# Ledger of designs, part 112: miniprotein binders against p81326

Target 1, 226 residues: p81326
Amino acid sequence: MLHFGGFIMEINHISKILEKEREEYIRNKVEEYLKQGFSKDDAVNKANQSWRTYIGHRIQDVIYNLLKKFLKDSGLKVTTDKALNNRNLPEELDKVKRLIAINYGEYLFLPDADVIVYKVENNDIKIIAIISVKNSFRERRFETTYWKLKLKESPVTSHIKVFLATPDKDNEISYKCPNGKPKKMRIILEYELDGIYFLKEDFEETEKAKHFGKIVEDIIEISKKL
Below, E stands for the ipSAE of ESMFold2; O stands for the ipSAE of OpenDDE; V2 stands for 0.75 times the mean of E and O plus 0.25 times the DockQ between their complexes.

## First folded at step 9 (miniprotein)

Design Be33
Fold by ESMFold2-Fast, scan of step 9:
Structure Be33 (fold): chain B 226 residues (1-226), chain A 83 residues (1-83)
Amino acid sequence: as target 1 above (226 residues)
Amino acid sequence: SDLEKRAEMLIEFAEYLIRLAEELLEEGRPKFAIEWLEMAVRFLQLALELARKNNLDELAERIEKLIERAKELIERAEKIKES
């Protein structure tokens, strides 16, 4: 499939577009904060915080729409944790919400599931995968692994695949130490999670760590085994 | 056919990118609108190659019109960016 190679290359371009936005976004935000009377250091810090929020939402939106468009004809449906937060949920999404909840004694909580892939079969819902989207690993670096381990504890949720999607622009988990060894964070994330999908061109692929463009086919394959 | 479905997926994602770019233009962000529009054109060109190779003339015509629309939006965005 020649066009599939082209597809993967174009998907990798998402990372480049996002990086181009960063420079201009930060420059404009610094100017805005300076005009509001903030010091240069405060303006820069606030601009960087604003960028992290902005890029997180942008990446989630792009991933959601990409998966929704490319999984539709495979009988798979896509939703978001934001959609599940609606008070007047359609019956189908209410069922999705209940099937992804994690037990904490007498309490139920949803995992941090930015994008959720599921299927409807004979009026029953089966959750296929959760995709956690991270643009930075400064904070809560192992939160995705925590949710994966919690999901494995219940027969209701133990089959759910947990994936991480990230541009990793700061090379926090794609960089190798000077001795060629992967960083501890990368080793742990790859070991515990079902897959890591990079929105970047230059990194060494492994069985579980792949170019983001491969996620569509991987999810379709997983859904067929259920 | 699977190939026709693949072309349709590429078209739908390109349409999403065009809508995203239109929103960015409304927000006064023409530079980034152009980047997403150029990506939409590239996806549409992949879909066009699939349509032409499989003699899907009606689909090819539809894709060509979408490419034209995306290019018109790029020209509009470039004008806004200059101003």
Scores: ipSAE 0.442, ipTM 0.785, lowest interface PAE 2.5, mean pLDDT 84

Design Be34
Fold by ESMFold2-Fast, scan of step 9:
Structure Be34 (fold): chain B 226 residues (1-226), chain A 83 residues (1-83)
Amino acid sequence: as target 1 above (226 residues)
Amino acid sequence: SDLEKRAEMLIEFAEYLIRLAEELLEEGRPKFAIEWLYMAVRFLQLALELARKNNLDELAERIEKLIERAKELIERAEKIKES
C-alpha cells in the first residue's frame, strides 16, 4: 500500500484530536446540564451519554473520509448508508444500494453498512466490503453479525466482506493482557465476521482482529481477487 | 424441531431489535427506532406465519403479543418524532 505510513500517522493524529474533542465536549455538556438544574453526578452521566451518541457519528465520518482518501488511488470508491438513504440517488449509488439491500417482503433494508467500499469496472459495480462502525456495544453487539449472516445467504451478496471498526474504549471486545480467555462477545464477533479493526494500540491481535491501520491494504488485496 | 428453532431464532432477534429501539428512543433517535421496530415486526410476522402453518398455537400467541408491543413502540416513536 503506497500510503500505509501516512495512513498510520493520520490515524494517530485523529485519535489525539478526538480525545481533545471529548474533554471539551464533556466539559461543555456538564456545564449545560448543571445550568439546567441537574446534580453534578447526573450532569456527568448525561454528558457521557451525549458524548457516546456524538462520537458515534463523528468517528463514522472520520473513517469514511480516511478510506475515501487512501483508497482513491486504487480505483476504489467509498460511500455511506446515509448517502444511500437519500431520496434522489445518482444511478451509480442506486445500483450500489440494490446490490446490498435485503428483501423482507414489503420492506427493503440496508445492512449495518456505515461505510461501503465498491469498484466500478466496465459499467458494472462490485461491492468489496461493508464496514460497521461501533464506538460502544451494549445491545448493538451482534447487529453486524446478523447482517453478515443475511448477506452470506445469497449468491449475489455472499462475496461481500463484513468488517467491524471500533475504538473499543470500554475494552468490551479487546484486552490489554493475554492472560485469561477472550470474552464471549469477542469470540462470536471474530468467528462470524470477516475482520475486526481496532482504533487502539493495546489489544490481542489475531489473523482477523487487527489495528485499523491495516484496513486499507486488506481492502485493496480483496478487491484484486475480485 | 428445526422449524421451532427457526421461529425461536426470529423471535430472539426481534426481541433484540425491540431492546435496541427502546435504547434509541431514550437517546432521542426516534427515526432509527422506527426503522428497527419495523424490521422487528417483519421478523415476527415471518415467525407468526411459520407458527400458524404448523399449528403452534402457544408460540403464535407469544409472537402476536410481541408484534403488539412493537407496534405500540412505533406509535410512541412516531409521536416523539412529530413533536
Scores: ipSAE 0.000, ipTM 0.123, lowest interface PAE 17.4, mean pLDDT 77

Design Be35 (at its last look DockQ between E and O 0.68; V2 from the best seeds 0.71)
Fold by OpenDDE base, look of step 10:
Structure Be35 (fold): chain B 226 residues (1-226), chain A 83 residues (1-83)
Amino acid sequence: as target 1 above (226 residues)
Amino acid sequence: SDLEKRAEMLIEFAEYLIRLAEELLEEGRPKFAIEWLKLAVRFLQLALELARKNNLDELAERIEKLIERAKELIERAEKIKES
């Protein structure tokens, strides 16, 4: 228990570290854009957009590596949608790619899958979970929900669990009904997804909304049932 | 043991964070590198506690060496930051 508590606390530090970098990153980018001849307002806006992209990738990479290391001993493998976008895929990853593809009639498209967890048994691949990692929800509020619903439509993909991992720094989905007012986004995401995992402490915990520290155990448990 | 496995996972993740910090140093971002190195040290400390509680002396020694390495990198990063 004590060690789990310590681990949880350290996970929370990931978000704190990322936020510490923001001020310096924004300042440097603003200066860069000002030198390029942009107005102060434009420079700030561009810097903020650059930060969103940067921090999004950074948190995804950190979570990917965390899951990769912590699931390894359970015989579970981890990849990313980025890795699947390569032209020359190893056979294993090519199979993974095919097993998460969504049918649109004449076309197959991949869901947004920041992290993909799968197992290999007797040369057969079973996809266990897709984790969407989001630092903020500004433009892509229900994108993960869309992919979950699409995955449910096929017997090939209907078993795949879809999780959302987020620090939710802006408290967009941390609570269901703050001050008695329902937060639509939290309610819908929790209803449609298999789980929401928070990289922070100040959130409303439910059966589906948990601290990120529990995701490894949950994934392992799911993997045993497949 | 399960505890040994947990310690190894913590070590491997800490090693990733150290590599991340090294990349950040190469990018000229010592301040950010230092923050990740400090986090790596904290994960290693958790691993060390697990190792010690289970009398895994060899593992404990390995972890201590990694902590020392991370601390040395912090010192280097601080020097770069001041330069």
Scores: ipSAE 0.716, ipTM 0.890, lowest interface PAE 0.8, mean pLDDT 92
Fold by ESMFold2, look of step 10:
Structure Be35 (fold): chain B 226 residues (1-226), chain A 83 residues (1-83)
Amino acid sequence: as target 1 above (226 residues)
Amino acid sequence: SDLEKRAEMLIEFAEYLIRLAEELLEEGRPKFAIEWLKLAVRFLQLALELARKNNLDELAERIEKLIERAKELIERAEKIKES
C-alpha cells in the first residue's frame, strides 16, 4: 500500500497558511465595502461572509488538486459539483451526475458533494466517494449526514462513501468528550459518516477520524473492493 | 516504477502550489505567496528525499532545480513585500 511518510505533516500546513490570511482579508474587505457605501455593521457582516466563501473555495480547490494528482495512477478520476453544474457536460460527467442524483418526485437534486471520486471501467462508471468540505460548523451542521442518509435510500447510491474534510480550527468537532462532556456534533458525524478527515494536527484520532493525508490510501483501498 | 510515481505526484502538487503563489504575487499579496511557496518547497523536499534514498540521481537533479526556482521566487517575493 502507498505510504506517504511526511505527507501528513505537510498537509496540515495548508490550514495554518489560511488562518494567517484571515485577519488581513477581513480588514481589507471591510474597507472595500465601506468604500462601496455600506454601513460599518453591514461591511463587517459582508466581509465575514466573503471570508467564509473565499476560504471554502480555496480549501476545496486545494483538496481537488491534491486528490486529482494523487489518485490518477490508481485509475480514479475526480470532479466537482461546479463541474457537474456546467451547462454543456461531456458524456462521462453527465453519467457521473445521473449516478449521484437524488429523486424528489418531479425533481432531481445533486447532494452537496464538493468533490466526487469515481472510476471508469469499460465505459461503466462507479462512484466511489463524495467529499464534503466544511470550513466551520456554525451553519448547516448536519447537512453532510442528511445527504449520506439520502444516498443510503437507493440501491444505486447506497455504496457511495461520504467523507467530511475540515480544518475545524475552532474545535467544533475535534473531540468526542472535551472535558468529559459528550460533543453531540462530533459523535453523530463520526457515527453516520464513513470518515472525517482533519486538515490539522490537534484532534482526537479514531478509526473514522483521521489526518487528511490518509484519505488518498483510504479511497484507493475502497475502490479495490468495489 | 511506483517509487517514481510517488515522487511525481509530490512534484505535481508542489507545482500547483507554485502556480497558486504566482497568482498571489500578481495580486500584490507577496506575504501569502511566500507561505505557499515555502509549502511547495516542503513537498519538493519530500520528493527529493525519496529520490535520494533510492539513488534516482536524474530525478533528484530535476527536483533540486525546481527547489532552486521556487527559492528564487521566494526571494523575489520578499523584495516585493519590503518595497
Scores: ipSAE 0.732, ipTM 0.895, lowest interface PAE 1.0, mean pLDDT 88
Fold by ESMFold2-Fast, scan of step 9:
Structure Be35 (fold): chain B 226 residues (1-226), chain A 83 residues (1-83)
Amino acid sequence: as target 1 above (226 residues)
Amino acid sequence: SDLEKRAEMLIEFAEYLIRLAEELLEEGRPKFAIEWLKLAVRFLQLALELARKNNLDELAERIEKLIERAKELIERAEKIKES
């Protein structure tokens, strides 16, 4: 069957590929650093640091291209914060940037908006959603939540849905504590954000915490209600 | 048609995955190029099924050529990986 479920399964397979990619990437980087004269422990540490940067960019790129291709027929457009930081912006992207910027008195800052979904109707732009990509929660646990709360303060941005996308490889927010409770960080993130999309197979789904493959249909549904 | 648009979405994403795999081959990462190419083939097979069920012969032929290209890249990557 070619129901939407067919390519949801294929999209979810991205999680398996990313998992396999880590092992070989780290092995190759360790070998590279050892050849440069680093100790085994230093080589491993450097390889893991390299992986965190690499995978973050990979996940962002895959999400961007997935949403760009699959949302096109729904009249939705997709861009990135990297595109918005170009010094010479097309008029349309300049308008997108202005519509997601957060006001701090005399200054405007962009939220952590790795991927941005918007629509254009009669020369007006409406931002639908931003997706923040996190591969670790050790350093900046509530950064995405901070941006969600700031966006809610303005009538211009309060409608914007804020999603987190993460492989959560260290099971920091996808699994329960031994006593059956979700961790505090999971509770806060799920409560404040509009959704969490996991790039992994094994976790307990809730209404707001879902397998990544559902992101396309969720964004289309949201766009119809705006 | 809406079905042709759906097939085109699958094709465009598969083309992205093929380009990603080509970049990984240039980076000396044939193992992961193979994984992304296999995913591209699966998306193309879904598009091919849509094209065939709707008698879109020209589109089906285009998809079949893309599947053949992806499979040739997999064979090339497997030879590199073995080396």
Scores: ipSAE 0.690, ipTM 0.885, lowest interface PAE 1.3, mean pLDDT 86
ESMFold2 (binder alone), look of step 10: mean pLDDT 87; pTM 0.857

Design Be36
Fold by ESMFold2-Fast, scan of step 9:
Structure Be36 (fold): chain B 226 residues (1-226), chain A 83 residues (1-83)
Amino acid sequence: as target 1 above (226 residues)
Amino acid sequence: SDLEKRAEMLIEFAEYLIRLAEELLEEGRPKFAIEWLKFAVRFLQLALELARKNNLDELAERIEKLIERAKELIERAEKIKES
C-alpha cells in the first residue's frame, strides 16, 4: 500500500495560495477599471466582485482537475455542470445529464452540481457523487442540502452521494463557539449531506467532515459498492 | 503497476499546476505563478521519491525534467516580479 495521506493533506494548503493571490488580483483589477474610466470607489467595488467570481471558478477548476487525475485509473470519470450545459453533448455526457435531472412536475432541471463523478460499465452509467464547491456561505447557505434532499426522493438518484467542498477561509462552518458547539449552519449541513471536505488544516475532523485529501479514497470505496 | 499508475497521477496533476502557472504568468501575475509552481514541484518530488525507491529510472528521469522546467519557470517569474 502506497501512502499518499501526507502529501494529499498538503492540498489543504491550497487555500493559503488563493488568499495570497487576492491582494495582487484586486490591485490589478482596480488599475484596469481605473483605466476604463471608473471612479476609485466603483473600481474597488467591481474588483471585489470580480474576485468573488474568480476565486469560485479557480477552486472548482482545481478540484475538478485533481479528481479527474486521481480517479482515472480507478475506472471513474469526472465532469462538470459547465460541460453538461453545452448544446451538443457527447452521448455519454447526455446520459449523465439525464441521470441527475430532477423532476418538477412538467419540468426537468439539473441541480447546480459543480463536479460530477460517474462510472461506465457495459455501456451503463452509474452516478457516484456530486460535489458542490462553495467558497462562501453568505448566500444560498443550504442550496447543497436542497439538492441532496431532492435527489434522495427519487429511486433513480437516491444512491448518489452529495458532498460539499470548501476552503471555509472565513470560518463560516468550521468555527466553534466558545462553548465548543458548532454553528447551526454547520450542524445542518453535516447532518443532511453525505460529507463535507475542507481545503484547510485548522478544523476538527468528524466522520462526515474531513480534510479534502480523503475524498479520493472515499469516492473509490463508494464506487465499489455500486 | 499500481505504483506506476499512482506516480502518473501525481505527474498529471503537477502538469496541470504548471499550465495554470504559465497562464498566470501570461496574465502578469508572477507572484502567484511562483506559488503554484512550488506546489507542482512538491507533487513531483513525491512522485520522484516513489520512482527512485522502486528503481523506475525512466520515470524518475521524466519527473526530474519536469521539476527542472518548473524551477526554470520560477526563476523567470522571480525576475518578472522584481522588475
Scores: ipSAE 0.421, ipTM 0.779, lowest interface PAE 3.0, mean pLDDT 83

Design Be37
Fold by ESMFold2-Fast, scan of step 9:
Structure Be37 (fold): chain B 226 residues (1-226), chain A 83 residues (1-83)
Amino acid sequence: as target 1 above (226 residues)
Amino acid sequence: SDLEKRAEMLIEFAEYLIRLAEELLEEGRPKFAIEWLKMAVKFLQLALELARKNNLDELAERIEKLIERAKELIERAEKIKES
């Protein structure tokens, strides 16, 4: 429903709320690190790293809770990679973990799946989508695409949708060059992934690059086809 | 029933936002908490409109109490921010 989707669009303001407090957070963390004996340059670098970690966890937590609340009446369940890495894993989550884990010989690794959407039918589990939440790209630019390509290799996991959710505050994938061309990273991510959901207003929308508010309806539609 | 379920989704998400704001207040971040509480009030007001339009009086009363609680927390956060 348009009305339902309109309510979810309020989530776009979350990134603005978080950004408003960035300077104060960083200033306080710099003072904290200076008191611990770090140099000014190290304190600033550590404070900026702390902010990226803090905001990343906050955005991830909000996305998790939003999806959990808004998908439950559609017969969909939501979990996190953090929950799947718990030592005392419930049987249902152990099955979820097994269905998304990628085999590297004697080793199994989880994809970059911050949030996982699945359904249970006849005591059988079907994974609908995994969402990678990225506040910044830096050294981890194509990790999500790597996991998408690995999942596509197996008939067991090839149906799983892989989404990226990001505020993209540094304009790493929402920026256009002066000639209007998207950056290489944006082109590659959009091509390889099933969708990119932006937690910001100012970007060029495409079939696969959308405002985050559309994610609930998209996931429900995908689940009906499985 | 479907409208009641939609209102419940909005209420549950707003409750999450209120808990997030309470966490931020404990962290000494009242300015931050106020913004999340304002968003919670917005979602609760939308849920209240749905409840009232459909004559769900008990649900409307529950939502009104949550709005009152959120606004009380905003007032507390404003006082902390000033100090």
Scores: ipSAE 0.390, ipTM 0.764, lowest interface PAE 3.0, mean pLDDT 83

Design Be38
Fold by ESMFold2-Fast, scan of step 9:
Structure Be38 (fold): chain B 226 residues (1-226), chain A 83 residues (1-83)
Amino acid sequence: as target 1 above (226 residues)
Amino acid sequence: SDLEKRAEMLIEFAEYLIRLAEELLEEGRPKFAIEWLKMAVMFLQLALELARKNNLDELAERIEKLIERAKELIERAEKIKES
């Protein structure tokens, strides 16, 4: 259990790391743009725009940390695809990797899943859910759907829930039929995936499209059925 | 309750980000302040949804005031950035 003081110290530590990362990132990007021939003012503006994009991608880390903390008391564990791509894996993570890998003949690939939730029971691993975090839908919008369909093809992985988590700031998938026009992306993602969790207040809520705040209780409920 | 603990953690994180943004504004860094304030609003909106769905009216009122404060700071930061 984190006490108020302990939680604040943790947040302060993360904040200091992000501040140093920001300063280094901006400095490096300004230098990069200056070398490309941009003016100092343009270089600074472009670096700040780049940082805003970068911090948006850092939401993946925030989601990972929130899930890790809130699922801990339920006996659930959380890892990332980045952790699973390390060459020297602990036995537990090696087992997780093997249970989620998809076979393409002589090749094994991990789904592009940012966060993975699993449980350990009697030293056996059970994968509960894969969560893809999308800050934008400009490219690779159906990548998560592809991985869901591949996971369904194997009895080893067919039980794994595949979720999408997104702030959807551009309202690309917030509604099925805004102004009477069907949004193909929202309709397909909701149909094929096990759930969409929005990091925003304003969206069309359904049985499978919910606020991110619901994800912890949903994962716990799913884990009890396994 | 577990839901109240979850909402409270999101509020605490957002309050820290607002405080950080206020410090950045005093240091003449409005662009970075806007960045942190937008993230604070996102977490507060998540906490507000949890509070509203569970009929936690007092907590919802507190969160709404924090969202208003963060948005006011964003407007102030945008004006400083443009000058």
Scores: ipSAE 0.000, ipTM 0.160, lowest interface PAE 16.5, mean pLDDT 77

Design Be39
Fold by ESMFold2-Fast, scan of step 9:
Structure Be39 (fold): chain B 226 residues (1-226), chain A 83 residues (1-83)
Amino acid sequence: as target 1 above (226 residues)
Amino acid sequence: SDLEKRAEMLIEFAEYLIRLAEELLEEGRPKFAIEWLKMAVRLLQLALELARKNNLDELAERIEKLIERAKELIERAEKIKES
């Protein structure tokens, strides 16, 4: 286990790159929609909707590739919720899917696990962590918390760490008590989850709320205890 | 060994960022492509420092070529951006 220093600093500044991307993306999409005959207001609204979908996939992709590259030499493997929903699953991924499934009586459903980290030892699979990626919190603000609480109910899944990764550009959960007033969402998410990793520079850092650059070291450390 | 593994991790992630930037250039997004390429260059420079400090000349040469490629892509993206 070693921090690269400069590497961590670079990763912690991903939010700045994403914010610059937003401006260029919105300009291009507005122009595209205007050429299609939409009004200025409709073009702007559609461009903002398109951005929300685009940035969600971009952040998930970056996180997936970062973890895949940096965890492979620690004997850890990485997959995605999208990969687990393919019709023809390799046996290994089918086992991963079954090990994170949550019981609802006669039915099993997958949690909201955008990225999944696991290890294979003696042909046995151990799930290390799931990472939920959120770009905004809106009405689904406690989805990750719900899945964490459900996973804790079963001896099969209770060891699985549940992390939230977010740029939180609107400062929805960056601080616990701005201007002396409790921010309920941040307080609850930090209390219930195993960690929050911010893809931004400015936020209230705690033992559970960290810069995203620390996620690799944290996952490796957790895997050694399992 | 462990040091070479760390350098390889930086290289592989930088290669991912270069591929991402190439896709963004094809999509007509040079400003964003430049930002990811600059990050790739900085990560490759960290890998180069590790290689040089440990006298890994062949690895250092490979990293230097990747830095040159990324810088060439930045120059191309800057020209597209100005158009």
Scores: ipSAE 0.474, ipTM 0.794, lowest interface PAE 2.3, mean pLDDT 85

Design Be4
Fold by ESMFold2-Fast, scan of step 9:
Structure Be4 (fold): chain B 226 residues (1-226), chain A 83 residues (1-83)
Amino acid sequence: as target 1 above (226 residues)
Amino acid sequence: SDLEKRAEFLIEFAEYLIRLAEELLEEGRPKFAIEWLKMAVRFLQLALELARKNNLDELAERIEKLIERAKELIERAEKIKES
């Protein structure tokens, strides 16, 4: 828990600021596509698709920078899957990449690890957590659970915590069904994952499903047990 | 000290938000540059309170200059927004 007034509340409202950008972003992108010779309908469709990519990257970038700054005091380091796909990897990040990779016979692949938290002790690297950032849960709704289940299969990766961070704007996993039961997707995600952190206010907290502001303290606590 | 480290983290995060806002202004998107800058100012004001409470005069001066910079960017963004 960050021990200063009001700051934690601001973190939970990041998604509101990002969403307010949508109208202006789409308007500007429509204008760009029209100048390129696209029809009005095609320009609108392309602008909406561009927004989905943009907002995903923005949320990931904000979460990365927040975690990097607040975990540093606890001796924890933060990187991204984008950084791990760089051609000229520093030795430390090359080791991180190796420790998170999943074996498929003769092939090794990285999970969808938007943000990765690790520590370095005596030149050995210990991966603490992987955070998957999702702005929406369309056709790929169980992707994060797939990677969690694969990581559990190997003694090298089975200790790694897998978290989901999401604004859940469309209430796909923060909404309860009319009968008071959570939706199937919420039940499965909460059961299989180590935690879900919401960038929104409108949901009931559980032991595993929390406001995003709690992620820093939770990661620090997990790190102490490793 | 722990309090100085907390203030430093708030400052570093605010600096990130200011850079984000500057990028948005270069892209002609002032409305949300203003939102990020307002958040940066809130974090800097919290850091300033911590610095003043603990008599960290040099840090307080640094934070005050960052708040001034963020407010100048808000004014610039509002002028762009109106055009």
Scores: ipSAE 0.058, ipTM 0.487, lowest interface PAE 5.8, mean pLDDT 81

Design Be40
Fold by ESMFold2-Fast, scan of step 9:
Structure Be40 (fold): chain B 226 residues (1-226), chain A 83 residues (1-83)
Amino acid sequence: as target 1 above (226 residues)
Amino acid sequence: SDLEKRAEMLIEFAEYLIRLAEELLEEGRPKFAIEWLKMAVRMLQLALELARKNNLDELAERIEKLIERAKELIERAEKIKES
């Protein structure tokens, strides 16, 4: 079906496109801040802060649109946690929100579900997967694993697959030590999560850690079993 | 058919990338518009291969026109980048 090497290769190229985008973005933002009267050092710092926010949203939007387009004809729907936080939700999205929410006694919170895949069968909604999108692991490294473990606690949410999608440009979780051992963070993430999808070409694949282009077929396969 | 659905998915994603590139050009970012347009062309070329292999002449013609449009946008973006 979608097992085209060309497709997987193009999706892996997204990491390189985002890296090229950084150079022009930073250059333009530094010039903008310099014109506003900031010092060179302050302009560079502000430009880097702006980039981190921008790239996070860009990666999420690209992933959302890719999944939405490629899952449509498999009877699957895609939404975002951002959409679920809007006031006066349509009935379908209100049901999605209720089925993914985690109970903390008197409080309900959404997990770190940047992108959510679900299906609708005879007015019933089944949540298939959530995808957490991480550009870097500088902070909150195990947040995705925390949400996976919380989702397991309820029969309503225990079936939901939790995936991590990341360019991992700094090789924070795709790196191997000289002895061939993965870093502690990679070991924990791969153990606890249902899969890690890399938006890069230069890493060693495993059963759970794959090129991002493979996510579409994996989600379709999972949905058929639910 | 299943093959037509796959080609349609590639076309729809390519159209999204073209729209993204047009937005980047309006923001004065031709370098990145070019990269997304090149990806759109490659996606459309995959769709074109599927259409041609299955003798879907009308679909192939539509894809060829989209590739031509994307290439024209790349040329315009290159000129903007130079100036």
Scores: ipSAE 0.439, ipTM 0.778, lowest interface PAE 2.5, mean pLDDT 84

Design Be41
Fold by ESMFold2-Fast, scan of step 9:
Structure Be41 (fold): chain B 226 residues (1-226), chain A 83 residues (1-83)
Amino acid sequence: as target 1 above (226 residues)
Amino acid sequence: SDLEKRAEMLIEFAEYLIRLAEELLEEGRPKFAIEWLKMAVRILQLALELARKNNLDELAERIEKLIERAKELIERAEKIKES
């Protein structure tokens, strides 16, 4: 327990490491573009645009690897939406894909499930949770809630937990108004989703909004009840 | 045992962080590589404490070698950073 607590503190430190990566990435890209003859303002703009795409992939990769390593001895498996979009799927992943696909008449679409947790029991697959990873909420702020609401419509997928994982660097959903009330976006996301896991230390925890380090134990507990 | 499994999970995640840092060094990003390596060392130290308290000598030796490798990579990254 004591050692596990120490690990949770390390996981909460990820946001600080990612912020240092941003600074190094931007400085290196700015220097590169300046050497190519771009103005400082153009170099900075291009570097920041490149960072936005890059960091999304990095956060997803870290979360995927963390969950994969820490859930395997609990009988839980982890995959990604990228893996499920491969043309030649192993039978197990093909079943996972079918169990999370949403029907739109003649079409089937996967939810925006960056990371998927499932278990295999008696050759049957049960989906435990999907995790959407977001670095910012400027655009597509309710995308995760849309997929949660769609999954609730079917008895096949209604049990699937939908989580949001985010550094929330710009305090878009961890901020409180001067009167102490959370902003509308935070209220809606927390209400509709099964949980929000912050990759930062500075926020007020609730029953559903927690430090990211708690996600592993929460998923294991959910799995036991299914 | 559950403690051995926990130590193994910590080791595997630290190995991932070391591989990530190696990729970053190849990409010419030593400052970021150093931060992930420092995290890997701290996680490995937690695993080492678990191994030692439970007299898992073979596992402790394996963890100590990983810590040494991570520290060597930090020193290499520091030199690259200064160039």
Scores: ipSAE 0.419, ipTM 0.774, lowest interface PAE 2.5, mean pLDDT 84

